# Ledger of designs, part 7: VH-VL binders against q9yfq1

Target 1, 117 residues: q9yfq1
Amino acid sequence: MLPVNPRDLEKMMRRLGIKVEQLSADEARIVLGSGETMVFRSPTVIVMRAKGQPPMVYLVGDYTVEKPREETAAEITEEDVALVAEQAGVSMEEARKALEESGGDIAEAILRLKGEE
Short names: E, the ipSAE of ESMFold2; O, the ipSAE of OpenDDE; V2, 0.75 times the mean of E and O plus 0.25 times the DockQ between their complexes.

## First folded at step 13 (VH-VL; framework fv_teclistamab)

Design i1 (at its last look DockQ between E and O 0.16; V2 from the best seeds 0.00; counts 0 for: pae E 6.7 > 2, placed apart)
Fold by ESMFold2, look of step 13:
Structure i1 (fold): chain C 117 residues (1-117), chain A 123 residues (1-123), chain B 108 residues (1-108)
Amino acid sequence: as target 1 above (117 residues)
Amino acid sequence: QLQLQESGPGLVKPSETLSLTCTVSGGSISSSSYYWGWIRQPPGKGLEWIGSIYYSGSTYYNPSLKSRVTISVDTSKNQFSLKLSSVTAADTAVYYCARHTYTYGWYYAFDIWGQGTLVTVSS
Amino acid sequence: SYVLTQPPSVSVAPGQTARITCGGNDIGDEYVHWYQQPPGQAPVVVVYDDSDRPSGIPERFSGSNSGNTATLTISRVEAGDEAVYYCQVWDDWSRHYVFGGGTKLTVL
């Protein structure tokens, strides 16, 4: 309807108690439960925050789907599962599933469980 | 009881790199609930947040210092480190390491601080 | 460049109430934390999330935050409360921690 410049929009949202921020991003990745990854190249990333509410993040742009890489999967040991469970604060069952979905990569499994990035 | 201790040279020459290490004791740096940060205070002045790191290596920096700062973590040593390049006399300060939490993209207070270490930038 | 404004100093007699303000545009929309820094010592948090106290902080320390002003209140002030007090927020727009300039509490 009526066009607004970005600064006027920010002022309007701030009056409603909503903080809006556009992030400059080179890439965004969404790691799916299937083991696939949605990869966005130079997406528009918009974060909306209000006190007392979880932030909401909008990703807008083209993406491709990256399949799990075969041949790079590490052997999953019980020691690896225990490490992931402890580091991520989850059950052994949850840690094992995350490791399986991450091809045995401990750091990736922990990041997936934490929701970092 | 978790404690933080800063270590490193107390004197750094102008234009060189300031390097500090924070050792975490009485607890693990590998925690899902906490970030590990650096804060500085020039003598007689206020506090300035420099940056923070998660144990996975993810970093977040004060934009005013971002071009000169690198924070890293070594989980095997239970330590994290600060490097600040191209220092001047304005970088003379007490440097603190501190712990803080991250939830939903907002942050708690810095609940545990190191004792601080004075770093003087002088010829 | 979000700025938190604190008075440079506050003086109070023992047993009375000290009030330290932290001014910022729409600071009531932020969670405010307060730190006590005794001379020559590291800061310690005394109030977080506007009004919560960490374990070990006496209830005579309290906080409030609304509109453009957050306030740290110290009732029944003791000589040991003499310190510099800093307020701090996370600024969502600049995405960094912002500290106030500090308020020196003098107990006379």
Scores: ipSAE 0.015, ipTM 0.557, lowest interface PAE 6.7, mean pLDDT 84
Fold by OpenDDE, look of step 13:
Structure i1 (fold): chain C 117 residues (1-117), chain A 123 residues (1-123), chain B 108 residues (1-108)
Amino acid sequence: as target 1 above (117 residues)
Amino acid sequence: QLQLQESGPGLVKPSETLSLTCTVSGGSISSSSYYWGWIRQPPGKGLEWIGSIYYSGSTYYNPSLKSRVTISVDTSKNQFSLKLSSVTAADTAVYYCARHTYTYGWYYAFDIWGQGTLVTVSS
Amino acid sequence: SYVLTQPPSVSVAPGQTARITCGGNDIGDEYVHWYQQPPGQAPVVVVYDDSDRPSGIPERFSGSNSGNTATLTISRVEAGDEAVYYCQVWDDWSRHYVFGGGTKLTVL
């Protein structure tokens, strides 16, 4: 956590036309160009947004670097996404994310979205 | 000039699915700068956002309607559609399709609207 | 859920200034948009991002937003300004477009 009052920071940044949001995450992963993955556990995530500008995201916390992992990712089709979205009653974006997290397993994705897994 | 036009049946029976299509003319729906949304207005009442879709198929829905709403896009036809399942009399409204600007996570006002189409839910 | 509160009606004589308020918790931290909806017509943006005006909208229309209240100001009101006006925000927390209840502006 930053040693500043989040409200004070938000107020200050707002004057600059920037929205600041501080979030807690269980995990963050960054896949590097080298193929390695930076893994943050329980990082603080700070998102800074200015209108019409790309957001800036800060990960605050310790991290480890994992070697490249050969993962067989199942192909996710738009049809699969649509199916999951329909069955779980969620947006296409949410469905896609769930499918990605489930390695393309439709049933698992649906269960995840419904909070049953 | 970009124009939006709603089309679909004006009468739907209870428990059935309301289906509408918005046709975009005078410009392409495949723009990275815009989302395409649905808004409804019950007779004599205020406006309610239903959901929006990006040309890629990414969607956002009103939480109160999320379980019943599906919005889709057909870039080849320059159209996007609304499906609202399990309708009741409460879903009787004028339905508008509209465009809103999007940039890097910022969502702006609906700047272009269709003329709206009345959908009545009745037996 | 985030709620925007508008007065149900405002009356003003021609040539006078109408002010329509939109209340919301810390609404000053959000960009507020205003729509004009004449009877039987679709809404049209008259003010966006608190105080910006689309091309074609008269300078008589202006907006402000601070604290817990956004305000649409219509100066030199004309008969043609009679309509229902809605405020709106995008709520980042719920990822939801939120409309106010609307204010009917009557020109006396």
Scores: ipSAE 0.144, ipTM 0.701, lowest interface PAE 1.6, mean pLDDT 91
ESMFold2 (binder alone), look of step 13: mean pLDDT 91; pTM 0.924

Design i2 (at its last look DockQ between E and O 0.17; V2 from the best seeds 0.00; counts 0 for: pae E 3.9 > 2, placed apart)
Fold by OpenDDE, look of step 13:
Structure i2 (fold): chain C 117 residues (1-117), chain A 123 residues (1-123), chain B 108 residues (1-108)
Amino acid sequence: as target 1 above (117 residues)
Amino acid sequence: QLQLQESGPGLVKPSETLSLTCTVSGGSISSSSYYWGWIRQPPGKGLEWIGSIYYSGSTYYNPSLKSRVTISVDTSKNQFSLKLSSVTAADTAVYYCARHTYTYGWYLAFDIWGQGTLVTVSS
Amino acid sequence: SYVLTQPPSVSVAPGQTARITCGGNDIGDEYVHWYQQPPGQAPVVVVYDDSDRPSGIPERFSGSNSGNTATLTISRVEAGDEAVYYCQVWDDYSRHYVFGGGTKLTVL
């Protein structure tokens, strides 16, 4: 967490018309144009939003840079897709996409689809 | 022109599950800028948001209805659906499907609505 | 839970200006949207993002939002403006779309 009192920060930013939300994350990943990935472990995430402006996100914490992972195409079975679709209440296409994005991890795929619940 | 149309049974028995489908025409449901929502209005009363779904399947639900609500999307059919379980007379309402915008981290207005469909819960 | 407060009714004579208020704690920090719902019809957004107007909505409709009050202003009111008007916000805390109770606008 930032050494500044979150409430004070919020008040200050509010005067500027900026909403501040401070979140705790288990992990944050940024895929760089180089193909490398910045990996933050347990970062503080500060989201700043102002009306009519793109949001700004600050990641506060230490990070490592990982080399591009050779995407081993996890064999996604039709059964897996069906399971994810059923559990998440989405179409087969959406489920497949989520599984692909999750590297074939069913649980992660479901969480991605339901994570905003 | 994008249009939304609700469909489903107008009568549901108590304790059963209300099921509705919204068909989107004149455009794709698979847009990164929009969510697809359900709103209901009991007769003579105000509007109540039920929930919304993103084309990816991510959902938001009204906390008061979350335990009974399931919203799903079928991109292949350009439809999204509502299921409300364990219905009672209190669930009698006109049900609207609608699209709302999402921009820069803000969930915004419902800019396109269906005409609504009355669902009556009665034995 | 976040609550939006609207007057139950507002009455105006034709040609006059109607003002419908929507009260909420720090509502000025949120985007407020306004819907018009004629009897027996679906709602239609008339003002969004505090003060923006959709295409097809007359310039007579305007919105403002500051502090704890958002206001929908309808100038030169016409008989066709008679409807129930709802304000709405997204509450980030509860992750909930919140509607006001609605204001019935009567054109005298």
Scores: ipSAE 0.609, ipTM 0.824, lowest interface PAE 0.9, mean pLDDT 93
Fold by ESMFold2, look of step 13:
Structure i2 (fold): chain C 117 residues (1-117), chain A 123 residues (1-123), chain B 108 residues (1-108)
Amino acid sequence: as target 1 above (117 residues)
Amino acid sequence: QLQLQESGPGLVKPSETLSLTCTVSGGSISSSSYYWGWIRQPPGKGLEWIGSIYYSGSTYYNPSLKSRVTISVDTSKNQFSLKLSSVTAADTAVYYCARHTYTYGWYLAFDIWGQGTLVTVSS
Amino acid sequence: SYVLTQPPSVSVAPGQTARITCGGNDIGDEYVHWYQQPPGQAPVVVVYDDSDRPSGIPERFSGSNSGNTATLTISRVEAGDEAVYYCQVWDDYSRHYVFGGGTKLTVL
């Protein structure tokens, strides 16, 4: 049995009293509750409507997942952890936790550790 | 308060092109919520939709007239136009411009109409 | 192509109820709109989306739509209601707006 493609879906839905419109789009983005974003490049967009019902929108195409963008997020290196530990006079473990809480900002991590005395 | 006003010649010779303009006032033609349409009514007869246009230039035409109809929009002038080619006496009618809504694939009511302008096709 | 059928005329005494029908195959699956056109004037929408009234249209204008028939109901008809009334749908299959032939309401 063949899967339903957009054209066959449109015909089947019209037999059931469901109006279907197909759109071309350059891009579609779905921002998830996790903060991740599904990015569709050149998807087919299918809008389906039945009288008295909320509209339904289907995206057909390949997608990629982008991780949340955070202006303070940075990769934390062991060099960074060592610097924070030396400057703040704390253990590597304490420095790592402070750096993680500061989004990788070395200066802010040091300030937090010194301010918690 | 948005208003529509038709303008153009009231007399057109057979085989020539009928040309009308609708001017939108009291609001913008550049709206994602609305389409702009032409409807005609021959004397003593009913209403016939001719076609509609979105402000981006996308058009939809009555299939029975499509080969003879061009609708265009000029957003800088807040106007849209109708050209109907190769006219005959059967094209004598009152021509209305009108606005209608569109929501998610539903083409809804014509909620604002112009006054209408009579165009007579006669030699 | 899709056809909407209206009676050519309806006559009603003042104060009574006028009912104007609009017939079409499975018209209940479409939103139906009703226009009033007084003599020499442009049409004005009096009911849209089957049963909704625009601001300024009195509640004595009402509409219904199910099966193969939509109905415009005008209760407590007044002489000022004399007009031609048109029903209208969008036909997805032929991709165009369809108007009924119009019903002339005469208030006796």
Scores: ipSAE 0.104, ipTM 0.623, lowest interface PAE 3.9, mean pLDDT 86
ESMFold2 (binder alone), look of step 13: mean pLDDT 91; pTM 0.931

Design i3 (at its last look DockQ between E and O 0.38; V2 from the best seeds 0.00; counts 0 for: pae E 3.5 > 2)
Fold by OpenDDE, look of step 13:
Structure i3 (fold): chain C 117 residues (1-117), chain A 123 residues (1-123), chain B 108 residues (1-108)
Amino acid sequence: as target 1 above (117 residues)
Amino acid sequence: QLQLQESGPGLVKPSETLSLTCTVSGGSISSSSYYWGWIRQPPGKGLEWIGSIYYSGSTYYNPSLKSRVTISVDTSKNQFSLKLSSVTAADTAVYYCARHTYTYGWYHAFDIWGQGTLVTVSS
Amino acid sequence: SYVLTQPPSVSVAPGQTARITCGGNDIGDEYVHWYQQPPGQAPVVVVYDDSDRPSGIPERFSGSNSGNTATLTISRVEAGDEAVYYCQVWDDYSRHWVFGGGTKLTVL
């Protein structure tokens, strides 16, 4: 987290009509136009929203840049969701979310849900 | 013109599962700008949001109903569905499906509604 | 849980202005939406995002939102405006759509 009182930050931003939300993430990935991917491990995510304006997201933390890799996006089927849910012992909603975040990779989704990745 | 229509049985027995389907016509359910929701209204009472689903299948549920509610989407049929398990008389209501927009991190109003369908829970 | 408070009823004579309030903690920080529900019909959004109107909704309908109170204003009220009006917000904390209890507008 930022070395600032979240409540104070929120209060200050509120005066500007900005809602601030601070979240903890396990990982954040940004696919760059170059094809490289910035990978943040356990970043703090600060989301700032103002009415009628695009949100602003800050990723706070160290990151690495990964070389371009071919990613295959697979369609997520209900069967896939059910399989992940069953294997990971989670709800269908959680399984679906994990699959979405994993680009349809069942194995990765299961690992995410089990905390192994 | 986009239209929503609820369908399903109007009578459900206690402890059974209420099942409804909303059929979307005049447009695609597969849009990144919209969520598809269920709202209910007991006779003579106010509106209660049940849950919403994104075309990808991501869902939000009313915390008070979360344990009993399942919302799903079938993009191939341009439909989304509601299942409410373990129903009681308290679940008797007019059930509406509706669409709400999402932009810039904000959820917006339900801008299109179905006509609503009455579901009565009775033995 | 986040709660929206509306008066249960408001009465107004034809041609006059009706004001329906929606109270909530720091509601001014949220988008407020208003729905009109005539008897036996589905709700229809009449004001969204505090003060915007959908196409087809008369200019007589307007909204404001600040502090702890949002207000739906209906000017030059007509008999056809008689309905129950609901305010609504999305609560980010609970990830929950919250409706007010509704206000029955009676046109005298």
Scores: ipSAE 0.600, ipTM 0.816, lowest interface PAE 0.9, mean pLDDT 93
Fold by ESMFold2, look of step 13:
Structure i3 (fold): chain C 117 residues (1-117), chain A 123 residues (1-123), chain B 108 residues (1-108)
Amino acid sequence: as target 1 above (117 residues)
Amino acid sequence: QLQLQESGPGLVKPSETLSLTCTVSGGSISSSSYYWGWIRQPPGKGLEWIGSIYYSGSTYYNPSLKSRVTISVDTSKNQFSLKLSSVTAADTAVYYCARHTYTYGWYHAFDIWGQGTLVTVSS
Amino acid sequence: SYVLTQPPSVSVAPGQTARITCGGNDIGDEYVHWYQQPPGQAPVVVVYDDSDRPSGIPERFSGSNSGNTATLTISRVEAGDEAVYYCQVWDDYSRHWVFGGGTKLTVL
């Protein structure tokens, strides 16, 4: 495990026919199949390319994972709003807001409304 | 079969702007696979790349010309254009438009060329 | 800033093999493209990605690229092969297309 400075590593990769390019980015986002998103703030982006191969991209840095956001207007139905309003004893407008804040989760919206007023 | 056709004035006065248009026919300029370029050749001399554009508007320019060059694209007309400002006699050349691709991290050859148009810079 | 060096001319008798070189530092790490330009005509790609031929280019055109030299080889040269040949690379560092100065092939 000998220490290798970055320039020596780049030179070694170049002798193997691998081009290395380092980029700076303000943000990188990876939307996963689950709908969760990995969010990198100010990552270093490393692109490696060799003849006859697809390029490889590495994101270097810490990330957080964001819960998927559901489209509020497209997912929340008037039936959902009416159900929340009836069960929580609130106006349709209050029920819609609670549903939007709960990501469309009817049970959570009702619990929030009943716990507050 | 995709074809490229250069058009524009063949005579430009010194200090003015050279303006050319390349029309793409038999295919679409709106492609994620291709860049659209301008190359020139002064009489009796070699080829010089001027710049290339992606259909979204992203450009790359020859640094020796960058301060004087604007390349633009109009996807609705299936065209891209060259403007070269402050011309001198040294800008007299045959101007070609051409297509090249970008795949797998590599830029590839100019596989389709226009026929070229001579632009003369003279009083 | 990357420079490609070609000989200005190459002369070959009909039926023989012409070899046109393109020199550049570590050019073997790049894809090299070759264009044929007959007099008064637009260039036509004859070899791309070092050694591949476009459809319609005869097999007697071939290419190789290693170390500091790429080579276009034309076997069984014909009078119709008289043209200027340009090599070309994309310089990733400066993000430029670079052409060689051209090689005039003369068939004796």
Scores: ipSAE 0.133, ipTM 0.640, lowest interface PAE 3.5, mean pLDDT 87
ESMFold2 (binder alone), look of step 13: mean pLDDT 92; pTM 0.933

Design i5 (at its last look DockQ between E and O 0.22; V2 from the best seeds 0.00; counts 0 for: chain humanness VL .660 < .674, pae E 4.1 > 2, placed apart)
Fold by ESMFold2, look of step 13:
Structure i5 (fold): chain C 117 residues (1-117), chain A 123 residues (1-123), chain B 108 residues (1-108)
Amino acid sequence: as target 1 above (117 residues)
Amino acid sequence: QLQLQESGPGLVKPSETLSLTCTVSGGSISSSSYYWGWIRQPPGKGLEWIGSIYYSGSTYYNPSLKSRVTISVDTSKNQFSLKLSSVTAADTAVYYCARHTYTYGWYTAFDIWGQGTLVTVSS
Amino acid sequence: SYVLTQPPSVSVAPGQTARITCGGNDIGDEYVHWYQQPPGQAPVVVVYSDSNRPSGIPERFSGSNSGNTATLTISRVEAGDEAVYYCQVWDDWSRHYVFGGGTKLTVL
C-alpha cells in the first residue's frame, strides 16, 4: 500500500477507523543506537492515529546517514611537545606527531612512543 | 496559578479590523506542551473555535474564518493576539482565549479559559 | 463538515440524574470533551477524553462514549448544576475543533 497517494491513503485508513494527517517537513532526523543519524530533507510525513493506540509516523523520502561527530582534538602546545620529547627521548617532530595521534593526551603519547599505549 | 485575560476594544466599526490580546499570567506562554486558542460565542449562541497558535508562531485556523483571521504571539510580553478583518454585525460575540495541548498525536481539551470580552460591531 | 448533535434542553428534579447526549457519526472513535458554562460565566471543562475528570470536578460528573453517542451523566443534580453543557471533538477530516450546539440543563 506504500508508496500511496496521500489522499488515497487517508480514504483507505478512514474506512479502517485510522486517522491520517499529512505534514510538510523541512527535515526529519532519526538518531540511531549506533550514534549515526538518518537525515531526511523535505520528506513527506504521514501521521496515523487510532484511538487507544500509540501514534505511528511514516516517512517518505531520500535520506543520508551522518556518522557521530568526533570531539574536537585538544590543543597541542609547544610546551606539551617539549615535555613529550623529553620524557620519551625523541625529537620534537616525533613528539608532535605522537601527540596529534593521541588527541593531545600527553601520557598516551609518551606510552605510544615507548612502544606501550 | 496560570490565568488568561482578554483585552481590547469592546466596540468595532463595520469593515474594520477587530483586535484582541490575551495576557498569560502565573505561567509562561513559551511552553512545548501547550497551544493558545481563540474561541467566540455570539450572544445566545454556541461556541466557535477561531484558531490556535504555538509559541514558536505556528498557527492553525477554523477553515470558515481562515481568510480573515491572523493570530500572533509575543513571547517577550507573554501574550498572544487575534486580528479579524472586515468585520460585520455577525462578528458580534464574546471572545475567549483558552489553553489546550497536543499529546500522543491528539489535540486535547481547552483546560483553562479567560473570562471573555464582549466585542460589538456597530456604528 | 462533522456535526455534533445535542438536545437543546434537559430538565431534571434536584437529587435526580441528568443525562446529556452528544451524537456524531462514529463518535466512539473520537475523544469527547465536555464543558459546563454557568449563566454569565466562561466555560469550564468537566470531563475530558470521554470519561476523565479534571481536579476539582465532583465525582457526580461522569462520561461515556461508544458507537455514535457520547453521554455526560450528572448524578444527584443540584441547583448549582444549572448551565449550558457543550461537547467537543477534534475533527481530523476538516482539521478543526467542533463543538456541539449546547444543552441547557434546568433544575426544577
Scores: ipSAE 0.121, ipTM 0.634, lowest interface PAE 4.1, mean pLDDT 86
Fold by OpenDDE, look of step 13:
Structure i5 (fold): chain C 117 residues (1-117), chain A 123 residues (1-123), chain B 108 residues (1-108)
Amino acid sequence: as target 1 above (117 residues)
Amino acid sequence: QLQLQESGPGLVKPSETLSLTCTVSGGSISSSSYYWGWIRQPPGKGLEWIGSIYYSGSTYYNPSLKSRVTISVDTSKNQFSLKLSSVTAADTAVYYCARHTYTYGWYTAFDIWGQGTLVTVSS
Amino acid sequence: SYVLTQPPSVSVAPGQTARITCGGNDIGDEYVHWYQQPPGQAPVVVVYSDSNRPSGIPERFSGSNSGNTATLTISRVEAGDEAVYYCQVWDDWSRHYVFGGGTKLTVL
């Protein structure tokens, strides 16, 4: 599904009614279920959005895996987690992590998951 | 029933800071589902979004006003506030507070509004 | 910056159908919201996310969105429908709520 050329991706997705946005990020982090964190340095972030659908995100770049970090407990409800998970199309665990990192801000959590924050 | 009410001085001098407060009643501002925004409307003109805040304190601002705008939230009082610095006559408007949410990468419509409060910038 | 374009005014006779357009580049890819603002009152959302109607809003109000144009349709227009109508989108690129200029609907 991921084309070699981002422009080709955009064209392809446009035909499907999907908006494609390419962003440059300084860093992207994905906290894995194992507790490890994938760290992308200066990745290209491709965000795909469509009405009525959760966003899809591609991270393009090299990454390293860091050892588990101690998690800071946040006052996040299970409902919040579920909402973010649904909205962002990610696992509950991923949603929880994003919410914790975003101080409970749902929108920010989603954007973080999208690589926009 | 959730209600929003704007309050603050109706007259501000040029170069001073406009300060308004929105009081939320009939529900909690600490809801994780909603954001709280400010919109203004100059007399006889259209609507302009100023900014929004989440109960956590995360803010989003209109780029054209970002340098002068500060929105804050006080969960203990169930209020959120607007500060607009260095005001001019161009900032004369009815100021509304309103509620919105977020879905699949889009902020939604403002579904609940205050009645609005006129703020006039004049010497 | 993203711009939404509305006609400044639309006139319609009672019982007829009013159509208010909102133009924007690829606006069909964005969720469009519509507000009704009677004189001296706060705006009220009448259509959200292109075609959804809030509870309490009559079925006479409907919305569509495709290509470069979103449309608010008000069927069987009543005198009470006279107001200024605004379209709105969230532009994720600029992270900005964008309003149209508003359309004054006059009921003849």
Scores: ipSAE 0.427, ipTM 0.737, lowest interface PAE 1.2, mean pLDDT 91
ESMFold2 (binder alone), look of step 13: mean pLDDT 92; pTM 0.933

